# VH-VL binders against o27280: the designs that were tried, part 470

Target 1, 266 residues: o27280
Amino acid sequence: MDSMNVPEVLEIKRIVEESESVKTFIFSWDFRREVRPGQFVMVWDFRDEKPMSVSLIDPVRSEIGISIRRVGEFTDRVHGLSEGDLLGIRGPYGRGFELMGRDILLVGGGIGMAPLAALADEATARGMRVDALVAARTADELLFLDRLEAAGVNISTCTDDGSCGFKGFAHERLLTLEENHDMAAVCGPEPMMFQVMRILDERDVPAQLSLERYMKCAVGICGQCCLDDTGFRVCAEGPVFWSQELSRVREFGRYRRDPAGRRVPW
Below, E stands for the ipSAE of ESMFold2; O stands for the ipSAE of OpenDDE; V2 stands for 0.75 times the mean of E and O plus 0.25 times the DockQ between their complexes.

## First folded at step 22 (VH-VL)

Design if3 (framework fv_acasunlimab; at its last look DockQ between E and O 0.71; V2 from the best seeds 0.81)
Fold by ESMFold2, look of step 22:
Order: sequence, then C-alpha cells, then structure tokens
Structure if3 (fold): chain C 266 residues (1-266), chain A 118 residues (1-118), chain B 108 residues (1-108)
Amino acid sequence: as target 1 above (266 residues)
Amino acid sequence: EVQLLEPGGGLVQPGGSLRLSCEASGFTFSKYWMSWVRQAPGKGLEWVSYISTGGRSTFYADSVRGRFTISRDSSKNTLFLQMSSLRAEDTAVYYCAKWYIGRAFDIWGQGTLVTVSS
Amino acid sequence: SYVLTQPPSVSVAPGQTARITCGGNKIGSESVHWYQQKPGQAPVLVVYYDSYRPKGLPERFSGSNSGNTATLTISRVEAGDEADYYCQVYDESSDHYVFGGGTKLTVL
C-alpha cells in the first residue's frame, strides 16, 4: 500500500485540451514517487477531493498528466483553472496494469482511454505491438488519437453515432478485429467492459479491467473492502483487476448502487 | 482435481536432446500462460521459459535461449519443453507451472528429474 | 538481469515470529510473490501481490513490500512451517520471471 497520505500542492504546468469535455492537467513530478499506468491520484481543489486517473507518465521530463472529464461541480471548477494555478495531489494509489507477452489489445471507452494511453506508452517502450480500439459516443469525443499514433499504436475507432470509424459499440467493433493477442487492457463504462470481457474470454485472451467505482474502495473512501452485498466478504485492491478476479464478483456488469446502497440495474 | 503431471525426464548425455511434457487437468488449460521452472539438486528455483495462451509468444531465460523450445497443444491440454544441446548445468528437476493473478504461479507439477551426465 | 537477494537461513523458536526478507533494487515497485517448498515437494504459493494469501492458507502468513525490501512474515511459527521459502517477481524490462535464492527456515 502507498504511504502518500498528505496532498502535495502542485502548480499546473500545462493544460492540454483533449476534447470539448476533457482536459489533461500536467504537473512536475518527482519520480521517487513512482507511478504505474492504471494508478490514480486524489485531486484536491481546496474545497473537495476526487480520484482521477493518471494518463501521462513521463520520467524524462519529470511530468505526470491527469485527464479530467467535465461532469459536475468539482470538475467544472477544475476546468476553469489556468496554467500556474494550484491543485493538491495525493498519491499515486491503487493497483496498476501489469504487462507481459509481445502484444496487447487496448479497449477504451470515452475517458477510459486515459489510463490506457499511459499504458500504451509503457507497452511501446517495452517493444510490444499495441493495438487500440478507441470508442466514444461521437467523433469529437475520441481521445488521444494523435498521441497513440505518434507512439506507433495501431488504432481502430468506433462511435455510437457512426461519425467516425465503425458505427456501433466497442464490443461489436471488437468482433471485427484480429482475435489473437497475448493480453488485453480494458477501461470504460462497466456494461461495455462486461461485453468486451466476455469476447476476450471466448478468445482466451487474458484481460485486465480498470473500474472507476473501485477507485473509491482502493482508497478506502467507502469504508469497506467488499464488492458484494451477499455477506461474502471480498477485499481486493483496484482499480485494475484481472478478468479472472472479476468473474467471481456478482455485481460486475449487472448492477450499480445508489447513494443509499440499493442495487440499481445498469 | 486441478493437476499438472510431468511424465518423462531421465538420463541424457551432454549434447543430447530430451522432450518434456506436462499434462493439465481440472482447469481450462488454453486460458493461461504456462511456464517451466527448474531446480538443480540442492539449489534454488530458476525460471526457464513461458508461453502465451495462444502459443504465439515464447520467452526464455538467457541460460537456455537457442537450446530449448517451449510449445503447447490445447487439444491435448499439454505443455512441452524440447531441450537440445544439453549441458551438465541443465541437470535439474523441471516443473511446469500455471500463471496466477499478479504473474505468480499457483499450480505446480510434482516435477521430473533430468540428469545430464557422461 | 534483475536480482533478488534472500538470506540463506533463518532460525526461529516455535510460537515466535519468523521474518524472511527479499532484497531488490526498488522492489517496492514490484508485485512480490512467496512460495513454500518442503523437502521432496513442489513449491506452494503462500503469498501473492506482496500481501494477499491464496485460499486455504492460515492468517499467520503475511507479507509486506516497500523500498528495497519485501518481507514474508510467519507468526506463531509451527514445526510444519519448516521449509525453504522463495520470493519471486516478474521483471517487465527483461520479460523474465526472477526468483530469490531461497531461505531455509529452521524451527528450533
């Protein structure tokens, strides 16, 4: 477990506009605090604190990048900041992605591409062949395409509305792609990840999935290490899990919980 | 019952060849990376090789690269190690081992002894 | 090329706590796994991901990992814990699995 328990106040060095709704905030970072793709940080705007995925890990420039989608009051305030403004950063936290083999498939939906972009850089640096399926609702929401191309990643795209690439869901596009990879990494909406995981399992492709709801559990924000309400206690560090771990979790892909803890269908 | 069985092994001359097999049962063999790990008499564990689930990618310790070939046959649930140009330092108990979450090994065979001696 | 260093031997009285170390450069950034091997037997996984136990292993087995040292801790040691213990990582830079040299735990 990480011993980073106090926010470090850091200056925003650079802001990259990834889309109309997503910005990447870049900070100088001392890599004596090592960071792995798939880990997250707690971002503090001096009023509230939220977990956010690390999308850029650059030890050469001593920089990290944190990609934030504008979805509510906290993220609205952060999106209003400029270069030179301050944020508190705690971390990194959580279990990152693990690499092995010679080739990897990345499947990302929306902001879920953020941790996968960091993983693509690491996989490419190791000399792995990287294929990426980048999914979004619309063309304007496809993330990190230029960065992935510059890294030598082979990109396939899909959009729900067909405005770019394959028209349809990520799992439908996946059925049209090469079937054999040594491993896969998946991040996006949980229903998408469930369908993608099923296809990868049928192909005997071991997969790791990053699940945003488990970021809260990995930091201990919910106060419990349980993934199930059946009384079977399961404590696991996320947000990244191997698919074999998730096959034993009844909630994955079937339900989420409202603020009162009641089960709500996806 | 989950098992890995390594029939085979034996005595071979330096420069000789030997093929090891490892038969899996009780789990879906095709879904897991598989490894060979060896242990010379009185010595520690040394990783030898691993192979991807589809058999497309193979990896070897420096000490065996170019001399050993790992392969798998999903129709027989069997892992293989073709050893050639054997040397005295290849004398060891050879285990097959199944990948586990975190890049560990959870299921090991009981091992088979390979002795390389003149 | 990544190297893991273990002490060759550790001795402990029954009922006491054994600590077996595994040294490696920045090993705290690796996931460390531990195996128990009794004479004439195959290794058995006893800790994975630094600190998690496989099903069926007693709570007496625990692990930690930070900085340059991972540690396997066996509390309330029993005679049946006498074995060789190995640490292991996967080194992504070489695509190799790496084992430590092993530690013989003797229960006095």
Scores: ipSAE 0.789, ipTM 0.903, lowest interface PAE 1.1, mean pLDDT 88
Fold by OpenDDE, look of step 22:
Structure if3 (fold): chain C 266 residues (1-266), chain A 118 residues (1-118), chain B 108 residues (1-108)
Amino acid sequence: as target 1 above (266 residues)
Amino acid sequence: EVQLLEPGGGLVQPGGSLRLSCEASGFTFSKYWMSWVRQAPGKGLEWVSYISTGGRSTFYADSVRGRFTISRDSSKNTLFLQMSSLRAEDTAVYYCAKWYIGRAFDIWGQGTLVTVSS
Amino acid sequence: SYVLTQPPSVSVAPGQTARITCGGNKIGSESVHWYQQKPGQAPVLVVYYDSYRPKGLPERFSGSNSGNTATLTISRVEAGDEADYYCQVYDESSDHYVFGGGTKLTVL
């Protein structure tokens, strides 16, 4: 078996409090193993294993960051950890974002901003103009604003309650933004992504979208993350998909599979 | 049927100019990045230029930068390559190619021959 | 500039398996695409994203990418497979599309 499939036990180097519910765990990383924005790692707390997006890629400091939202038992345990504690990490896995053009639009919702933050860093480092639409339910749930600003990203915010920026949903805010982008990267709640993709398609803006599905093996074997009709495996063919690929996926924006494989509405 | 047609090739003198066209049909042209790829006689494929869907961004191989200009007209489903200051080494079959996911090209024209000779 | 290296030629008997390699610095971390070009014809995409096959292509065509080498594999080679094959990547550092030098596959 490929060595990349064996979890490496890593020490938490730093923890960044991103919000009340989101922490970024920073690890030393050997960049001989390349990682791209949009790829994910499997995080193992020695009891359970969950896929997490890489939110920070810092070759200078030889660090990666994994942002984790507190949503259940596993993440509760992880959020209880301290600097110096250990986690198992294997990967990276999946298809990451591909950067092309000079102007890129990032549309992120909630924890979906995690991979986009990493992408923003890469894009800005390449000299690209980056616009980011950061969406959240409330102002206090907006992620990575300071980081994005420091990177030179042009930020637009959107909150459901209007506590910061545009009052409404990301796709609504997007309708008010100019159409001056070569491509877009999208990550967040699937209903949001669905609407955003529609708008971007109408605008002839090529878009990449990162999907969230239950993943077990992360290597395309178990089929847990298989998308209906196409047979796309989110862990292998994704998690980043081009809009053209997702247009073929019937379930996209409509439902997902739960851990038991049942259809669950969004 | 998905198709790319490339008229406009021909014989041109060194230092001359030529404009190639590529007409797209069978797919929504405006939704795809487009590229020019050339192939000198008996040689391999060489990427020439690339343009974004809206034409906002253009990219060129070092060998043609400053001399070639890629553009597109969505209303006509047409891709263009304006070539100037042509050189003998620019002699090649020029292909227009449609972008496909993963930065591949899934549709190619049949190519048009450009011969630069005195 | 980024360079992709292919063997200039590969020969295989009908029914056998042909393997065409494409070498590049850290190519295993990039998406490699393969094109088939028959004499007098335009290139045809045969493999994209290292190992995926476009619709309509025979299952005999497959691809892999690991380390510094991508490989196009053609099983049960037929006379009709005789062509030039090119690997291709996108170099993000220069925003250039890069093709390999091409490999002539001869079916003996």
Scores: ipSAE 0.901, ipTM 0.942, lowest interface PAE 0.5, mean pLDDT 95
ESMFold2 (binder alone), look of step 22: mean pLDDT 92; pTM 0.946

Design if30 (framework fv_acasunlimab; at its last fold request DockQ between E and O 0.72; V2 from the best seeds 0.85)
Fold by OpenDDE, fold request of step 24:
Structure if30 (fold): chain C 266 residues (1-266), chain A 118 residues (1-118), chain B 108 residues (1-108)
Amino acid sequence: as target 1 above (266 residues)
Amino acid sequence: EVQLLEPGGGLVQPGGSLRLSCEASGFTFSKYWMSWVRQAPGKGLEWVSWISTGGRSTFYADSVRGRFTISRDSSKNTLFLQMSSLRAEDTAVYYCAKWYVGRAFDIWGQGTLVTVSS
Amino acid sequence: SYVLTQPPSVSVAPGQTARITCGGNKIGSESVHWYQQKPGQAPVLVVYYDSYRPSGLPERFSGSNSGNTATLTISRVEAGDEADYYCQVYDESSDHYVFGGGTKLTVL
């Protein structure tokens, strides 16, 4: 337990260009330290530290992958790194996805596909039928399509501009799909997740959703990732929540708190 | 009040059949996976079967596979367990249980006794 | 098949702390749940997700899970805590729910 809280300095083994704004950094990993899809690690560039989802879990190669979207100063620095460079990694943390049943629907938006890609691999390895609704603003922002296809995932794409697949939002595409699943896993922009959860609930499909909040300690101590009213800590009780848990979270899909504790609308 | 009621237990001869019912109230039954769990006299809890919300997927313990069938009727808020080829070792109190987060069971029925004896 | 191992019995004096263990291979990576069952009654969920309490349960009930052992801890034990306690996990490899053998807690 103590060891997981100390950043391990790891060499970037490989870098995969997923899109113009997303890179996957691959590291050697000792799988004596269990990691599950949906869990996150804290990535340390020796200046700052940020939580990142695990997007690849490969026990055969003894590797994990962390997909990072370029969105700010920290990620800009990380995106400037090369193979052979070093990063600090501690974790994994949080609750990962739980799998049940014979078929699962994955609904992901943008970088939200990162943990879902890892989940897809696990589900497929278990012999589950995996359907994935992959959403992005444009075709060039769709993530992990080749990887998912290679894994045997049935892919449906959705883009805001219609450049690939269904023109519209993920929840709109979902409405056009009639088939139900034993369960669903959802990750992406919170407004998307909110709408998707509503539809899945109406269809009586149990769903898990991965939330994103500002995290500092990652170990449930500082409370900065606490959700209003419930006191749920995204780093401890999440980031993966069942829909019935999120139904109690009033702020879900509506707002989040910034590092200063202020409400910020989506 | 949230509750599960299991009528239908009783005495049955070996090789016989019996259908158990579990009636749900106080929650939206159709939204939850459901399970049967049994307990032989003086023994521990043994999971028997679970069913998905739509009833499309069912799973069984090895001890009952091929003999028991789990099903559900959302219009009646009822879970069923059709038992066939009953054996003495199937004698137990049978509980229906509601799925909860983390794959726990938060609601249990009062249980119904099934006795298999000649 | 995944197996959970519990001691058959634990005895504790009133006011003391009872600890009931549940052993399993890498159980620390699983979500463990605990149930209390009093004679002639249905099981009641007392701890879920390793360490969380359902509404209405006293703070005397707590749980932990690491390595190969999950533990249910009952502090300030009362006569009313005398019951059988079962740990439970879900085995994703087989899609089976798995219960421990149960532990009889006797309050001396």
Scores: ipSAE 0.940, ipTM 0.964, lowest interface PAE 0.4, mean pLDDT 96
Fold by ESMFold2, fold request of step 24:
Structure if30 (fold): chain C 266 residues (1-266), chain A 118 residues (1-118), chain B 108 residues (1-108)
Amino acid sequence: as target 1 above (266 residues)
Amino acid sequence: EVQLLEPGGGLVQPGGSLRLSCEASGFTFSKYWMSWVRQAPGKGLEWVSWISTGGRSTFYADSVRGRFTISRDSSKNTLFLQMSSLRAEDTAVYYCAKWYVGRAFDIWGQGTLVTVSS
Amino acid sequence: SYVLTQPPSVSVAPGQTARITCGGNKIGSESVHWYQQKPGQAPVLVVYYDSYRPSGLPERFSGSNSGNTATLTISRVEAGDEADYYCQVYDESSDHYVFGGGTKLTVL
């Protein structure tokens, strides 16, 4: 087996507490295995294996960071680990974000800011102007604000409960920002991304979206990645898609799938 | 149905100027980055310039920077290339091309010949 | 600037497989696109994102990209495949598009 197909066991070098529910786990990384913002890794805790987005790509320090929100049994176990403990890492996998032009708008909801934080670092290193709209349910859940500020990113915030910044949803805040960009990148809850995508399309801002539910398709688990309502197969490697690729996926933003494969409204 | 049409072209003296246009139809012009790509006689394709959807950002190959200006008018669905200080080396067929996912070009004009000769 | 290198020509018998290479430093980390150009015509996109086919292109056209080489493969070559073929990438460091020099495919 190739090293990308077998988890490499790595020591947790540092843990950063990003919020009460989100930690970033930092590992030494050999950058002969290139990593791009928007790609993901499979994290193995010796019992289960889950896909996680890369949130830090630092070739100078030879480090990557993986941000993980505590949401269930696997993530609870990982959050219980300490520096020096071991995790298995496979990857990277999937299509990363592509950059064009002189400026970019990032729109992130919750843990969706993780891959966008990595993208912000790359965009600023290339001399792009970076604006970020950072969204969460509450102020305590806004992620990476200090890191983005230190990188020179222009930050706008919104919270569902109004505890920090604009009170409301990310797309509502976006409507009050009358600003053009060469491109945008979006990651967060699928309903948020759908609404944001429609606004960006009306503004003629080309956008890329990172969709967690398509990570397994990018690893080749599903040979029929996307099926539109006309029966055409739409096979595209995710998790990052251009909005043009997503316009043919009628399920996007409207439904999710339960364990039995039935469509369930969001 | 989906088309890019480049009327114009022609013979120009060295040091002269010429404006090319490219009229788009069958797609929403304002939503796409656009490029000019040229091909000298008997030679390969050479990217010349691209412009962002709103026209805010422009980029040029080193061979034309400072002499050529790309622009667009979304009300007319038209892409332009203003060429100045023309040289014999600028003799080529000029294509306009539409951005496609992955930073490819899916729609090309038929091309228009520009000849720079005394 | 970033450079793509293609062989000037490739010859193949009808019904056989043609392979056209595109060399570049770490090109496997780029998305590579391929164009077919017949005499007197505009280029036509035949492969994008290394290996995806635009609608209407036959399965005979395929692509791969790894390390320093991307390859366009045309199986069961027909006389109508005789054309010039160009590879293309986008160089993020300069914000420039880059084309290879082109390969003339001859069907003998």
Scores: ipSAE 0.842, ipTM 0.927, lowest interface PAE 0.8, mean pLDDT 88
ESMFold2, look of step 22: ipSAE 0.821; ipTM 0.918
ESMFold2 (binder alone), look of step 22: mean pLDDT 93; pTM 0.951
OpenDDE, look of step 22: ipSAE 0.931; ipTM 0.956
ESMFold2, look of step 23: ipSAE 0.829; ipTM 0.918
ESMFold2 (binder alone), look of step 23: mean pLDDT 92; pTM 0.950
OpenDDE, look of step 23: ipSAE 0.932; ipTM 0.957
ESMFold2, fold request of step 24: ipSAE 0.840, 0.838; ipTM 0.926, 0.925
ESMFold2 (binder alone), fold request of step 24: mean pLDDT 93, 93, 93; pTM 0.954, 0.955, 0.955
OpenDDE, fold request of step 24: ipSAE 0.939, 0.939; ipTM 0.962, 0.964

Design if31 (framework fv_acasunlimab; at its last look DockQ between E and O 0.91; V2 from the best seeds 0.87)
Fold by OpenDDE, look of step 23:
Structure if31 (fold): chain C 266 residues (1-266), chain A 118 residues (1-118), chain B 108 residues (1-108)
Amino acid sequence: as target 1 above (266 residues)
Amino acid sequence: EVQLLEPGGGLVQPGGSLRLSCEASGFTFSKYWMSWVRQAPGKGLEWVSWISTGGRSTFYADSVRGRFTISRDSSKNTLFLQMSSLRAEDTAVYYCAKWYIGRAFDIWGQGTLVTVSS
Amino acid sequence: SYVLTQPPSVSVAPGQTARITCGGNKIGSESVHWYQQKPGQAPVLVVYYDSYRPSGLPERFSGSNSGNTATLTISRVEAGDEADYYCQVFDESSDHYVFGGGTKLTVL
């Protein structure tokens, strides 16, 4: 097997349209190269490279899926691709989610549901009870609902506009859910994750959260994804962090670094 | 100071019962999964049991399943291990251990000796 | 059940480098943690997540994990490093913590 740091040119096997702005690209995968939910890959369209979370892990079909939201030039190009087209994939990188216990709460916002969907599959396969709070701005942006339901996940939805489920934000919906879990996994907009983490902490629910930062090398060398005060590299020490780790990160939920290294508020 | 104190060890006859306690201080006990790990004299470490923060989920090594019960009281910052049907092979120093990130243990008690002998 | 295999003993002269291995099926895909235990004392975490050191641990302690072997490396070994060392993983398939058999490090 080739080095994990060398992009492998893979053919897009299938494309699943998850929503108007999100597509899942499916690739054949050699599972001798292990991949875990929460890990990311670097996707190369032969012009630019971006980190993307793995949203599907299917050892039976020997496939992985990468869900990509259309948000800029790179993703615009990728969304223009068709089945049979090629992409470069290197990885997986980073620390994935760690599963413990018998029940888990997943809290996801928007494209943040991508790694959580993969985690849900693993958790349910292990026989865990999985509850998922799926949040989005509108109903049409709720992701992976059918997939989660098919996996046996108990789903609660919330939308900013109330078009589906609870009207409000994920943390507000969470406050209305009194049941605790052995652990939680959270991924979405950082302000959402920040609020959710606070609630989970108050409830003494151990939580893992997946951060998004600008990543260039993915191997902990360039420092572009370093978090203030701790020196945590999101690509190496993350992107999945325990809440205890993030509690030490001053910038979490407050600001991030842009490609130029400038502080940008959320 | 962060510490775990383990009273309750002692001598017990085969078939007997014993309850171990582990009192936590210096950290928010209710926020961490907890484990019992034991070590027979001159032997290695053997995980015994772990419990979730709320105590809703408990797990046991095959060697103690059905005989030992792990529990916790957050109001007292105390972890418990109720041992029953004790056997000679259960003779060991019993450690309580605090969960750490990555599913390691960063804090250990001093250990308490449990001797099962006629 | 998941099994971790360690050599029963390793000997090293002061100032030299000690390497303690922990073998397991695809252990490289697991997060391995290491504990030091001196006689009559409780174990102490010395390496977690394969290669990270808890606060207060000297840089002499390092770890690696790939393939089927994790390794604890202690450089510039001191007499005080003489102890038993245990590797540990968490088996998600059973929700069990698993320890290796332990390695006695003797400083000659």
Scores: ipSAE 0.932, ipTM 0.956, lowest interface PAE 0.5, mean pLDDT 95
Fold by ESMFold2, look of step 22:
Structure if31 (fold): chain C 266 residues (1-266), chain A 118 residues (1-118), chain B 108 residues (1-108)
Amino acid sequence: as target 1 above (266 residues)
Amino acid sequence: EVQLLEPGGGLVQPGGSLRLSCEASGFTFSKYWMSWVRQAPGKGLEWVSWISTGGRSTFYADSVRGRFTISRDSSKNTLFLQMSSLRAEDTAVYYCAKWYIGRAFDIWGQGTLVTVSS
Amino acid sequence: SYVLTQPPSVSVAPGQTARITCGGNKIGSESVHWYQQKPGQAPVLVVYYDSYRPSGLPERFSGSNSGNTATLTISRVEAGDEADYYCQVFDESSDHYVFGGGTKLTVL
């Protein structure tokens, strides 16, 4: 079999503009390489390679979608590409979300909605009731609302500036929402996820959280993506963790590490 | 110390009923999904039922659906299994088990024997 | 419904390696968990998520999972490892837990 550690060069089939700063790039994919919501891929632009969320998983059309927020030089170059252009893709990597029960709450902040959109599709296809809290700084940055609505997801929104839905942070909106779900899935800025995790824990709602950490090799062998106290690797044992795994970790929600191991605040 | 204790059990006639209980200690019971798993004499493990943390959702193996009811009382840290319309094939040691990361079971009770015979 | 198949028995000499298999259709796409059960005792989790050990378990216990087969491996087998071993998955399509039929490990 082919090694998962080498990029496969794929043509961009379609680009969806999700917002001014987020595009979804759609590729043909051979689903003998199974993909689960919450897993990620490494995207190679022939100069550098970065981890990116899988946001669309469509085995029927043999397609995946990868959502990329423009935040720097690499993502600026990728956002400048057109349909027909090439990218290298390695993966998928990491542990995906696990589903249990009859209903699920999704809480997504910004680009963190990308893996949750894929999860919402899977959960609704299995007949689960899906509630989603979609958070962003402004209305223009709320992601995947039409797609979630078409899937039958019950959507609540919040924006930092109040331009759409509840004015405030995701955890503040969460306090005003239905308290009971069989489980939850959370993805977004780590400080948001920490606050959301605390609320869900107080409500006895088991939660899975998807963490983005700095990663150089994507398979957990370099050690750059380790959590402090547990030795868990985001790319090998995550990026999706149960809240029980994270509640015992001092680093979560407080800081991250750069390639040199320095603590960098969130 | 994390423990699950099943104090009930006993001999019941076919068609009869019995309620099992499982008392939890050493962990926050309300935060975990809970299961019943049984083992007939000389046989393997068979999952019976599980219940969500709030008790909102319940699931049953096909062999017991419609005859058994799982429930929980977080104020008493107790899991229950109400068994009715009992059959000889329900004879087993019944364990309660605590959900663990990955949908495993990390803590098991000592088990309690239920015998269904005339 | 989803079925896990285990051999009824495996025998090994002390100090050697025991391998206990768990067969299932595309089981490599599942997270597989393993339990040890000694006579008269409750099961004990020895491997979860295919290959991880709960805290306090000896490194002699390990696991793997690919294709249609998951395997529990016990290296440097001791007499005290003689027990029944069960594999387990969760079937998301039914929301049911599924156990294998069990394997009796005999230490010769």
Scores: ipSAE 0.811, ipTM 0.913, lowest interface PAE 0.8, mean pLDDT 88
ESMFold2 (binder alone), look of step 22: mean pLDDT 93; pTM 0.951
OpenDDE, look of step 22: ipSAE 0.930; ipTM 0.956
ESMFold2, look of step 23: ipSAE 0.781; ipTM 0.900
ESMFold2 (binder alone), look of step 23: mean pLDDT 92; pTM 0.951

